# Designs tried in a protein design chat: miniprotein binders against q96jn8r1131to1294. Part 2

Target 1, 164 residues: q96jn8r1131to1294; the task's number for its first letter is 1131
Amino acid sequence: TLEFLENHGKNILLSNGNRTATRVASYNQGIVVINQPLVPQLLVQVRIDFLNRQWTSSLVLGVITCAPERLNFPASACALKRAAWLLRGRGVFHNGLKICEKFGPNLDTCPEGTILGLRLDSSGGLHLHVNGVDQGVAVPDVPQPCHALVDLYGQCEQVTIVNP
Short names: E, the ipSAE of ESMFold2; O, the ipSAE of OpenDDE; V2, 0.75 times the mean of E and O plus 0.25 times the DockQ between their complexes.

## First folded at step 8 (miniprotein)

Design t8 (at its last look DockQ between E and O 0.02; V2 from the best seeds 0.00; counts 0 for: pae O 11.6 > 1.5, pTM E .782 < .8, placed apart)
Fold by OpenDDE base, look of step 8:
Structure t8 (fold): chain B 164 residues (1-164), chain A 95 residues (1-95)
Amino acid sequence: as target 1 above (164 residues)
Amino acid sequence: SPEELEEIKKRLEELKEKIEKLRERLKELGGSPEELKELEKEIEKAEEELLEIEDELFELLDRGDPEVYKLWLEAYELEEELEKIEKELEKLKKS
């Protein structure tokens, strides 16, 4: 089953069989990684459970190609300098560099209850799903294996892995 | 600084040569456990060196220097090569 790895950000508390991640302090240190690697046609989805409006920005969604169990997580996913493809706001980032200005909806404004998904197609394209709707290819030709990453940043204080 | 960039460039070139040699060694490897283990260690060291270079380059990317970006791309390519070498090594271990 899909669950978050025990190796996670310092402010994360896992519950519900490690399918729910809650950031219990501050606005950062909230990175979690899903245990199973993304393979073609596998849709991995998380639901935004709670938002805290005292903070700015929101969750970052993406994938990493390094071994997640060995990763020393920085305070935020934005500080990942290698092996990282991230969706933040409306932008797409690779190893800290912005490679796309506008893609899909603004993740910073997604309300509670929004279900966000990641899926690889047969060509290695990384798709973003929003409430079950395919938004298209965010990143073409992502190296495999890779793992889905969620950074509970800013407003986003809790997410839960949900079935498609 | 220009001096810093030149040093990074030099290190990348040296690492590139090292990675190339690792690939060649893998092709010629007899497959003994000892040889495989040694090669694995050397690959790991190369990855560590590359990580350091990438960290340094990352700090310079905000300057918008085309040369820095070029070196960044080269470093990324080397990372992919190392990954491929590791995969080949794993296949060899299972044989």
Scores: ipSAE 0.000, ipTM 0.200, lowest interface PAE 11.6, mean pLDDT 88
Fold by ESMFold2, look of step 8:
Structure t8 (fold): chain B 164 residues (1-164), chain A 95 residues (1-95)
Amino acid sequence: as target 1 above (164 residues)
Amino acid sequence: SPEELEEIKKRLEELKEKIEKLRERLKELGGSPEELKELEKEIEKAEEELLEIEDELFELLDRGDPEVYKLWLEAYELEEELEKIEKELEKLKKS
C-alpha cells in the first residue's frame, strides 16, 4: 500500500494510515514523499482535499532521485538544487531551473477534489495525470529509481493518496 | 532583473522590522483576546508577504544568481522567526 514516508517537512501531520498529509502551520515546510519509488506499472495519485485561497500559489508535484528516508528537506521543494524534477504552476523545473514554461494545467488553479497523478513510462518519461487524463511527458528521461514528491505549499493544506 | 532583486531586498528588510515589532508586542502583551487576535492577523500578513517573496524569488532562480539564493535563505530565516512567535502566541492563548 502506498503511504507518505515518515520523513517529511516540519509542518506536516500524517494521518489516515499515513495516506493523508496535512500542513498544519505557515505556508511551507510541507514536503512529503511516497514510500515506494516510481516504476512503470505504478500510478501514484493524490487528491487535493483542502485549499486555503489566502495564498497565491499552490502545491508542487514532482520526483527526486536521492534516497528520501534520511534527506533533510528544505522549506520548499524549489530549493532542491540537485536530483529534482518539479511541476509548479505551469512550469517544469530541473534542480531549481525552469526548463519548460508551459506543460500541463496551472497547478495553482486546481480546485479541491482534483486528483493529480505521476507515473513513469517505459522510456523513463515522467507523466502527469489530471483527474485520470494523461497530460503527456513532462520530463523525458528521469533517472531511476526516483520518488514521487508533493510539496503542500501555499494554498494546498491537505492531500490524500488515492488508488487509481 | 537587478531592480526586482533590490525591491525584494527592501521588502525583506521591512519584514524583518515588522517581525521584531511583533516579538516586542508579544513580550509586552497584556493578554486581552483582542490584542491576541490582532497579533495573529499581523503574523498572517507577514506570512502572506513571505510567500509572495518566495514566489518572486522562485521565478528568478533560472538566472543562477547566487544573490537570489541568498535572499531565499533570508526569507526562510524570517519564516522560522515567525513560526517561533506564532508558537509562543499559541502558548499564551492556552494560559
Scores: ipSAE 0.042, ipTM 0.455, lowest interface PAE 6.9, mean pLDDT 84
ESMFold2 (binder alone), look of step 8: mean pLDDT 80; pTM 0.771

## First folded at step 9 (miniprotein)

Design t9 (at its last look DockQ between E and O 0.60; V2 from the best seeds 0.00; counts 0 for: pae E 9.2 > 1.5, pTM E .782 < .8)
Fold by OpenDDE base, look of step 9:
Structure t9 (fold): chain B 164 residues (1-164), chain A 95 residues (1-95)
Amino acid sequence: as target 1 above (164 residues)
Amino acid sequence: SPEELEEIKKRLEELKEKIEKLRERLKELGGSPEELKELEKEIEKALQELLRIEDELFELLDRGDPEVYKLWLEAYELEEELEKIEKELEKLKKS
């Protein structure tokens, strides 16, 4: 069963059998990691449940290759300086640095109800799915094992893991 | 926005100095409720300023500028220090 790990950002409250993450304070400290590592053809999806428009920016989605149980989370996923590949806005980031300027839809403008997914292909490429549609390879050759990471940042205040 | 980045850098340096002073004050506290309350307020103010800086830096991360990233990391480290100070303050309150 896919769940968020108990090791999470300090502003996160887990519910619904740890399948729902809610940021209950401020605009940051909202990192959560999904318990099961990504394996080829496994589609992991989260739904944006609630957006608070008083903030700018929105959720960050990506993967980490370090042990999530022992990770000391920074205030934002963007501060992960190692073993992190992230999707923010339309950009792709590696260890905090932008490696791609324009990929897929703008995550900052995804409305409530949007379902975002991550999937590894047989070649190690990390795919982004939006509402079930494969947007293509965001990051080629991602190291394994890796775990899906969601940063409930800015506008994004709640997400829920959903089945494909 | 080179000017904006320089301003943020300046603010971070000032905040760093403030945090260091807060830590020093914590070590020197006599433990009176009034002193602790004042320190709590100042820590809160520092935290709020830091959070504002973090937000501004986050927006600038879209540039892909390594300097922005470095400043972001510095801001996070300062946040960790503030958290440590808060924890130490809480211990002092219990003693």
Scores: ipSAE 0.015, ipTM 0.254, lowest interface PAE 7.8, mean pLDDT 87
Fold by ESMFold2, look of step 9:
Structure t9 (fold): chain B 164 residues (1-164), chain A 95 residues (1-95)
Amino acid sequence: as target 1 above (164 residues)
Amino acid sequence: SPEELEEIKKRLEELKEKIEKLRERLKELGGSPEELKELEKEIEKALQELLRIEDELFELLDRGDPEVYKLWLEAYELEEELEKIEKELEKLKKS
């Protein structure tokens, strides 16, 4: 079954059989990773449970290709300089560099209850799903194996893994 | 804007200097309750300014400017330094 990996950001508390992640302090140190690599046909979905609109920016989604079990995560996913592809706001980033200025909806404005999904197509393309609707290919050729990552940043204080 | 980024850079440099001065004051601290309380207040003020800078830089990351990213990483380093200073002060308060 899909769970958040025990190696996570310092401010994360895992609950609900490691299917729920809560950021319990500050605005950062909230990186979590799904415990299984993405493969074609695996749709990893999380629901935004709690938002604090006092912060301006919200969660980041993406993938890393390094083994996550022993990584020393930075305070925020955007500081990942190697082997990372991230969706933030409306932008797509690779290893800290913006490679697409507008893709999908603005993640900073997604309300509580939004279900966000990541999957890999058969060609290695990374897809974003929003409330069950495929937004298309964000990154055309992600090396495998890769691992789904969520950064509970800023506004985002809790997410829960949900079934497709 | 470029003006926004230059102002943030200036504020970050001022904060770097303040944090280093806080480190020096910790080394010279004689254990006075008044000095500990004053230092604690200065640490909290520095942390609040740093958090504002980090939020402003995070919003600017969408621009894809390498200088914004560099400054954001510098802010991260200062947060770690300030956290260490705060932990050391907490030890002195319990002593």
Scores: ipSAE 0.011, ipTM 0.285, lowest interface PAE 9.2, mean pLDDT 83
ESMFold2 (binder alone), look of step 9: mean pLDDT 81; pTM 0.777

## First folded at step 10 (miniprotein)

Design t10 (at its last look DockQ between E and O 0.02; V2 from the best seeds 0.00; counts 0 for: pae O 10.8 > 1.5, placed apart)
Fold by OpenDDE base, look of step 10:
Structure t10 (fold): chain B 164 residues (1-164), chain A 95 residues (1-95)
Amino acid sequence: as target 1 above (164 residues)
Amino acid sequence: SPEELEEIKKRLEELKEKIEKLRERLKELGGSPEELKELEKEIEKALQELLRIELELWELLDRGDPEVYKLWLEAYELMEELEKIEKELEKLKKS
């Protein structure tokens, strides 16, 4: 079953069989990684459960290709400078560098209840799904194995892994 | 295994040479979009290879072999070099 790993950001509290992540302090230190690596035909989805309007920005979604169990997570996913492909706002980032200015919907404005998904296609392309709709290829060729990463940042204080 | 580590060493050395060449190419770029895209593609390939190596090393770190850690550090350093190249490339793309 899909779960968040116990190795997570300092402000994260896991619940619901490690399928729910809640950031319980501040606006950062909220990185979580899903236990199973992404493989073709596997759609991994998380639901935005709670947004705290006190903060700005919102969750970051992406993948990492390093061993998540051994990773010392920085305060935010934006500080990952290696082995990271991230979606923030409408941008796509690789190792901290913006490689695409506008892709898909603005993650900073996704409301509660939004279901965000990641899926690898047969060619290694990383797809973003929003409420079940394929938004297209965010990253054309992602090294495998890779793990889905969610940074509960800013407004985003709780997410839950949901099955397709 | 010793053979596995030697193979990783070889791959890292090859990658090191490749990264040096990429650095040299970056210095000599005329700045055409085509050249920049080609270099970007090569950098990405190097990155993927390095990531594969790192992944293999990650799996070996728990064995307690100091040589594995040494190789991991080397891979880490190469990643930093590659990041510098990427940053420089991005600057060129914006100029």
Scores: ipSAE 0.000, ipTM 0.184, lowest interface PAE 10.8, mean pLDDT 87
Fold by ESMFold2, look of step 10:
Structure t10 (fold): chain B 164 residues (1-164), chain A 95 residues (1-95)
Amino acid sequence: as target 1 above (164 residues)
Amino acid sequence: SPEELEEIKKRLEELKEKIEKLRERLKELGGSPEELKELEKEIEKALQELLRIELELWELLDRGDPEVYKLWLEAYELMEELEKIEKELEKLKKS
């Protein structure tokens, strides 16, 4: 079954059979990765469990293309450079550049209880799902293998993997 | 906007200088409890200022400006340096 990898950001505590990730300090060092690569039949979903509204920005979603099991994660997903495609706010980011100005809802405004999903289509397109609704292709051609990534940044202090 | 970035650059340069001074103080430290406590306080103060700068740059990343990303990476690297200094101080405190 789907779990967060034991290799994660320094401020993360895993619980609930490694299906729940909590950021227990500061505002960053909160990168977690799903333990299986994305394949077309796999929908990875996480629920936002707890938000601390003292921060302005919230979580980052995305994919990482380098092997995550022994990687030394940076404090924030944006420092992964070419290894990651990231959904942040309303934008899509890669290698320090915003490659799409507006895609899907603003992640910084998603409330507790929101279920966010990532899925690859058969051509390698990355889809975002929000509360079960496919938002379309965020990134048309993601290199494989890749793993789903969540950065519990700022507002977002806890997420849980849920089954579709 | 250019003025905002120049102010952040100035604050980052000041932090670089402070961090180098902290590293030098750690090398010269004789293990005095008073010196250890003073150094720990200065490290915490530098971490808090770096936190404010990193958050300001994070919010500006939405602009897609490569200069903002470059500055953000500099702040990230400074956080790595402060973490090393904290670990070295922690070892000295436990000895």
Scores: ipSAE 0.311, ipTM 0.653, lowest interface PAE 3.4, mean pLDDT 87
ESMFold2 (binder alone), look of step 10: mean pLDDT 80; pTM 0.769

## First folded at step 11 (miniprotein)

Design t11 (at its last look DockQ between E and O 0.03; V2 from the best seeds 0.00; counts 0 for: pae O 9.7 > 1.5, pTM E .785 < .8, placed apart)
Fold by OpenDDE base, look of step 11:
Structure t11 (fold): chain B 164 residues (1-164), chain A 95 residues (1-95)
Amino acid sequence: as target 1 above (164 residues)
Amino acid sequence: SPEELEEIKKRLEELKEKIEKLRERLKELGGSPEELKELEKEIEKALQELLMIELELWELLDEGDPEVYELWLEAYELMEELEKIKKELEKLKKS
């Protein structure tokens, strides 16, 4: 079953069989990683459960190719300077550098209830899904194995892994 | 904090609009000393406002907030644009 790893950001509290992550303090320190690596045709999805409107910005979604169990998580995903492909706002980032200015919907404006998914295709392309709709390839060739990462940042205070 | 960043974003957007207007005015200037002096004052004011924002953002950069960094970059770019406007104004003054 898909779960969040016990190795997570300092402000994260896991519940619901480690399928729900809640940031219980501040606006950062909210990185979580899904236990199973992405494999072709596996759709991993998380639902935005709760947004705190006192903050700006929102969750970061992406993948890492380093061992997640050993990762010392920074306060925010943007500080990951290696082995990281991230979606923030409308941009795609690789190791802290923006590689695409506009991709898919703006993650900062996704409302509660939005289901965000990641899927690798047969050629190693990383797809973003929004409410079940494939938004296209965010990253054309992602090294494998890789793990889905969610940074509960800013407004985003709770997410839950959901089945397709 | 993200709360602070929202306000900074608004301030930057306002400055961006102001800078665009300054550029437009520069293009439309008749070249009189009085007009140039007025524009110079407004440019200086904008530079000061932007400097304040940059300083605020600079102090936040070490926190690793991705939005802080993006805003800092935006502020940096706006500063460069203002400097270009200032240089263009100086050329007009010398002509």
Scores: ipSAE 0.011, ipTM 0.206, lowest interface PAE 9.7, mean pLDDT 88
Fold by ESMFold2, look of step 11:
Structure t11 (fold): chain B 164 residues (1-164), chain A 95 residues (1-95)
Amino acid sequence: as target 1 above (164 residues)
Amino acid sequence: SPEELEEIKKRLEELKEKIEKLRERLKELGGSPEELKELEKEIEKALQELLMIELELWELLDEGDPEVYELWLEAYELMEELEKIKKELEKLKKS
């Protein structure tokens, strides 16, 4: 069953059988990781439950290719300098460097109730889904195994894992 | 643009000075509840400005532009410094 790992950011409280993550303090320290690696055709989806519009930036989605169980997470996913591909705003980032200027919708403007999904295709391409609609390949060749990551950053205070 | 990057550099320098002054004020223990509230408000304002700068730099971030990346990292480090100051303020409020 898909759950968030117990190894997570310091400001995260897990609930709902570890399927809901809430950032309970500050604006950062909100990294969570799905408890099993992505495999082709597995769609990992989270619903944005609560946003605080006090902040201008919102959640970050992505994958890491290192084992997450014992990893010391930084305060923000954007500080991951190795083994990371991230979607933030409209940009795609690899190890802290922007590799695509615009992809898909602007994550900073997604409202509460938006369902965001990540999956790998058979060629190792990372796809973003928005409310069930495939937005195409964000990253063409992600090494496996990789692990889905959400950073409850800024505006985003709660997400829940949902089934397709 | 070069002008946009220069303005961001100026804003970061001003924030560095502001954060240093906030740290000095925090070292003056025993402030009134009103002074503690004012310090917390100033910390929140500084965090909001840094988040704006981080977003602006992230939109400028290119794979081959190390100057933008170095400034983005600098903004991140300043946000971490403010988080430490905020935690220290919270401890003072509980004493």
Scores: ipSAE 0.006, ipTM 0.315, lowest interface PAE 9.4, mean pLDDT 83
ESMFold2 (binder alone), look of step 11: mean pLDDT 81; pTM 0.781

## First folded at step 15 (miniprotein)

Design t15 (at its last look DockQ between E and O 0.81; V2 from the best seeds 0.00; counts 0 for: pae E 2.1 > 1.5)
Fold by ESMFold2, look of step 15:
Structure t15 (fold): chain B 164 residues (1-164), chain A 95 residues (1-95)
Amino acid sequence: as target 1 above (164 residues)
Amino acid sequence: SPEELEEIKKRLEELKEKIEKLRERLKELGGSPEELKELEKEIEKLLQELQRIELELWELLDRGDPEVYKLWLEAYELMEELEKIEKELEKLKKS
């Protein structure tokens, strides 16, 4: 039921019933969005399938609160200046501005096989999961509806949606 | 700082010159597999440098300096030019 939207970054190729996203060129233009909004009790998980060490930095994970089906995505998620809360490295960003220097693990160090998850709690708090372990609240009050977003940036060239 | 932005600006100008030379080499290409492979490696190096510049500009965007955004757009344009060259090179390899 969970799939990546057909509207995505121009360097993305969708496969495996739109559950796998591959960045097939360059280091950016790799934004993908999950087709269902986050609701309490829904855990959206992706597995890192392939990392290319040629590049620097890795995937960005987060949420957007605007309708994603017809949105024009920028080349990189960090250029989203509206309606976006992002996790990059150890930082948390809101609309391109760093709001927390250090939360959870460093996403740039997650190896192939790592399963990363996002969910909302009942208060609208955004939780990060790493290999099934809840890392706590990254963002305390995310407006709903929101959609999970992955930017296959830099080293990250492939992710697959997996069941919790 | 102004010094950081000036260094990035110089690096972008150097990349622009290298991209122009690449385009000229592509027009003169004799089609040897080794020549094509060397061009592919050069394109990859230039894309890696552009990525590093993009990451540096991302760290500076929080300062509200409009010159940072302008430089980001310049880097994006160079990335698109390199992608065009890469696609043309891939078509030559399939021939």
Scores: ipSAE 0.426, ipTM 0.719, lowest interface PAE 2.1, mean pLDDT 87
Fold by OpenDDE base, look of step 15:
Structure t15 (fold): chain B 164 residues (1-164), chain A 95 residues (1-95)
Amino acid sequence: as target 1 above (164 residues)
Amino acid sequence: SPEELEEIKKRLEELKEKIEKLRERLKELGGSPEELKELEKEIEKLLQELQRIELELWELLDRGDPEVYKLWLEAYELMEELEKIEKELEKLKKS
């Protein structure tokens, strides 16, 4: 089953069989990684459970290609300078650099209950899904294996892995 | 812009000063629940200010400007300082 790894950000508390991640302090230190690597035909989805409006911005979603079990997580995903492809707001980032200005809906404005998904296609393209709707290819060629990453940042305080 | 960076720098300095004052208050704290709650609220406000600065710097980091990176590191250090203060505060709450 899909679960969050025990190696996670300092402010994360896992529950519900490690399928729910809650950031219990501050606005950062909330990175979690899903245990199973992304493979074609696998749709990994998380639901935004709770937003705390006292903070700004929201979750970052993406993938990493390094070994997640040994990763020393920075305070925020944006500080990942290698092996990282991230979606923040409407932007796509690779190793900290913006490679696309406008892609899909603005993640910062997704309400509670929104289901966000990641899927690799047969060509290695990384797709974003929003409430089951394919938003297109965010990253055209992602190295494999890669793991889905969620940064519970800013307003986003809780997410849960949900089945398709 | 250079003007924007200077403004951010100023804001960081102000934040740094506030954090230092907060640390001093923590040392003199009697440990009452009311005092602790007040400090928690103040820390939260400082974190909110810091986050706003952080986000502004994030938007500038893509340009590769060394000055932006420097300010980003300073912001990060202040964040770590606040975390230390929070940890100390938590210890006091548990005592």
Scores: ipSAE 0.649, ipTM 0.843, lowest interface PAE 0.8, mean pLDDT 92
ESMFold2 (binder alone), look of step 15: mean pLDDT 81; pTM 0.776

## First folded at step 16 (miniprotein)

Design t16 (at its last look DockQ between E and O 0.74; V2 from the best seeds 0.68)
Fold by OpenDDE base, look of step 16:
Structure t16 (fold): chain B 164 residues (1-164), chain A 95 residues (1-95)
Amino acid sequence: as target 1 above (164 residues)
Amino acid sequence: SPEELEEIKKRLEELKEKIEKLRERLKELGGSPEELKELEKEIEKLLQELQRIELELWELLDRGDPEVEKLWLEAYELMEELEKILEELEKLKKS
């Protein structure tokens, strides 16, 4: 069963069998990691449940290749300097450095109800799915094992893991 | 650019001053619900301003640029200060 790990950002409250993450304070400190590592053909999906328009920007998606159980999370995923591949807005980032300017839809403008997915293909390519539509390979040759990461940042206040 | 960084620095300094004023007000609060609510609103606005600065810094961040890193650290520290003030307010509300 896919769940968020208990090791998470300090503003996160988990519920619904740890399948729902809610940021209950401020605009940051909202990083969560999914318990099971990504393996080929496993589609991990989260639904954006609530957006708070008083803040700017939105969630960050990606993967980490370090052990998630003992990771000291920074206030935002963008501050991760190692073992991190992230999708923010339309950009793709590796260890804090932008490696792609435009990829897929703008995550900052995804409305409530949007279902975002991550999947590794057989070649190690990380795919982004939006509402069930494969947007293509965001990151080629991602090291394994890796874990899906969601940063409930800015407008994004709640997400829930959903089954395909 | 250097000009952009200077502007951000200026904005951060202004925020710092506002935060100090908030701390002074907190020391003198009578504890009325109205006062607490007003202060919370002000803190929220400052957090919003700080987030805007943070996002701008994200766009400027580049490994090896000590000036950008410095400003990023300053912004983070101000964020923590605001959060601490909020925690103090929450305690007062429950008292």
Scores: ipSAE 0.733, ipTM 0.877, lowest interface PAE 0.7, mean pLDDT 92
Fold by ESMFold2, look of step 16:
Structure t16 (fold): chain B 164 residues (1-164), chain A 95 residues (1-95)
Amino acid sequence: as target 1 above (164 residues)
Amino acid sequence: SPEELEEIKKRLEELKEKIEKLRERLKELGGSPEELKELEKEIEKLLQELQRIELELWELLDRGDPEVEKLWLEAYELMEELEKILEELEKLKKS
């Protein structure tokens, strides 16, 4: 079963059998990682449960390609300078640098209840799903194994892993 | 643009001044519950401004400008300072 790893940002509390992550302080220190690597048949989905509008931006989604148990997570995913491909707003970022200005919908406008998904295709392409709808390939060839990552950064203070 | 970086520099200097004032207030804190609550709200507002600066700098990092990297580090250091002040306040509120 899919769960968030116990190794996570320091402002995160896990609940609901480690399937719900809540950021309980500040705007950052909210990185969580899914316990199993992505495989082509696996769609990892999280629901946005709660947004606090006092902060800016909503959340970051993405993948890391190094073992998550060995990471000392930074305060925010934007500080990941190795082995990371991230989605924020409409931008796609590799190791903290923007590589695509516009991909898919603006994640900063997704309301509470939105279900966001990540999966790999057979060629290693990373797909974003929004409410069950495939948005296409964000990153064409992500090295495997990789793990799904969510950074509860800014407005997003709670997400829950949901089944497809 | 160069104008964006100069505005960010100004905003960081203003935050630095406000953080220094917070440190002074914390040293002289008598501990009234009202003052502690007001300091927490001020810290939260400063964190909101730092977050906005962090996002603006993050959008500029793709240019590889060393000045952007320097400002990023300055913002990070100020964020750490505010978190330490907040931890000190939380200890004062308890016992």
Scores: ipSAE 0.600, ipTM 0.799, lowest interface PAE 1.4, mean pLDDT 88
ESMFold2 (binder alone), look of step 16: mean pLDDT 80; pTM 0.774

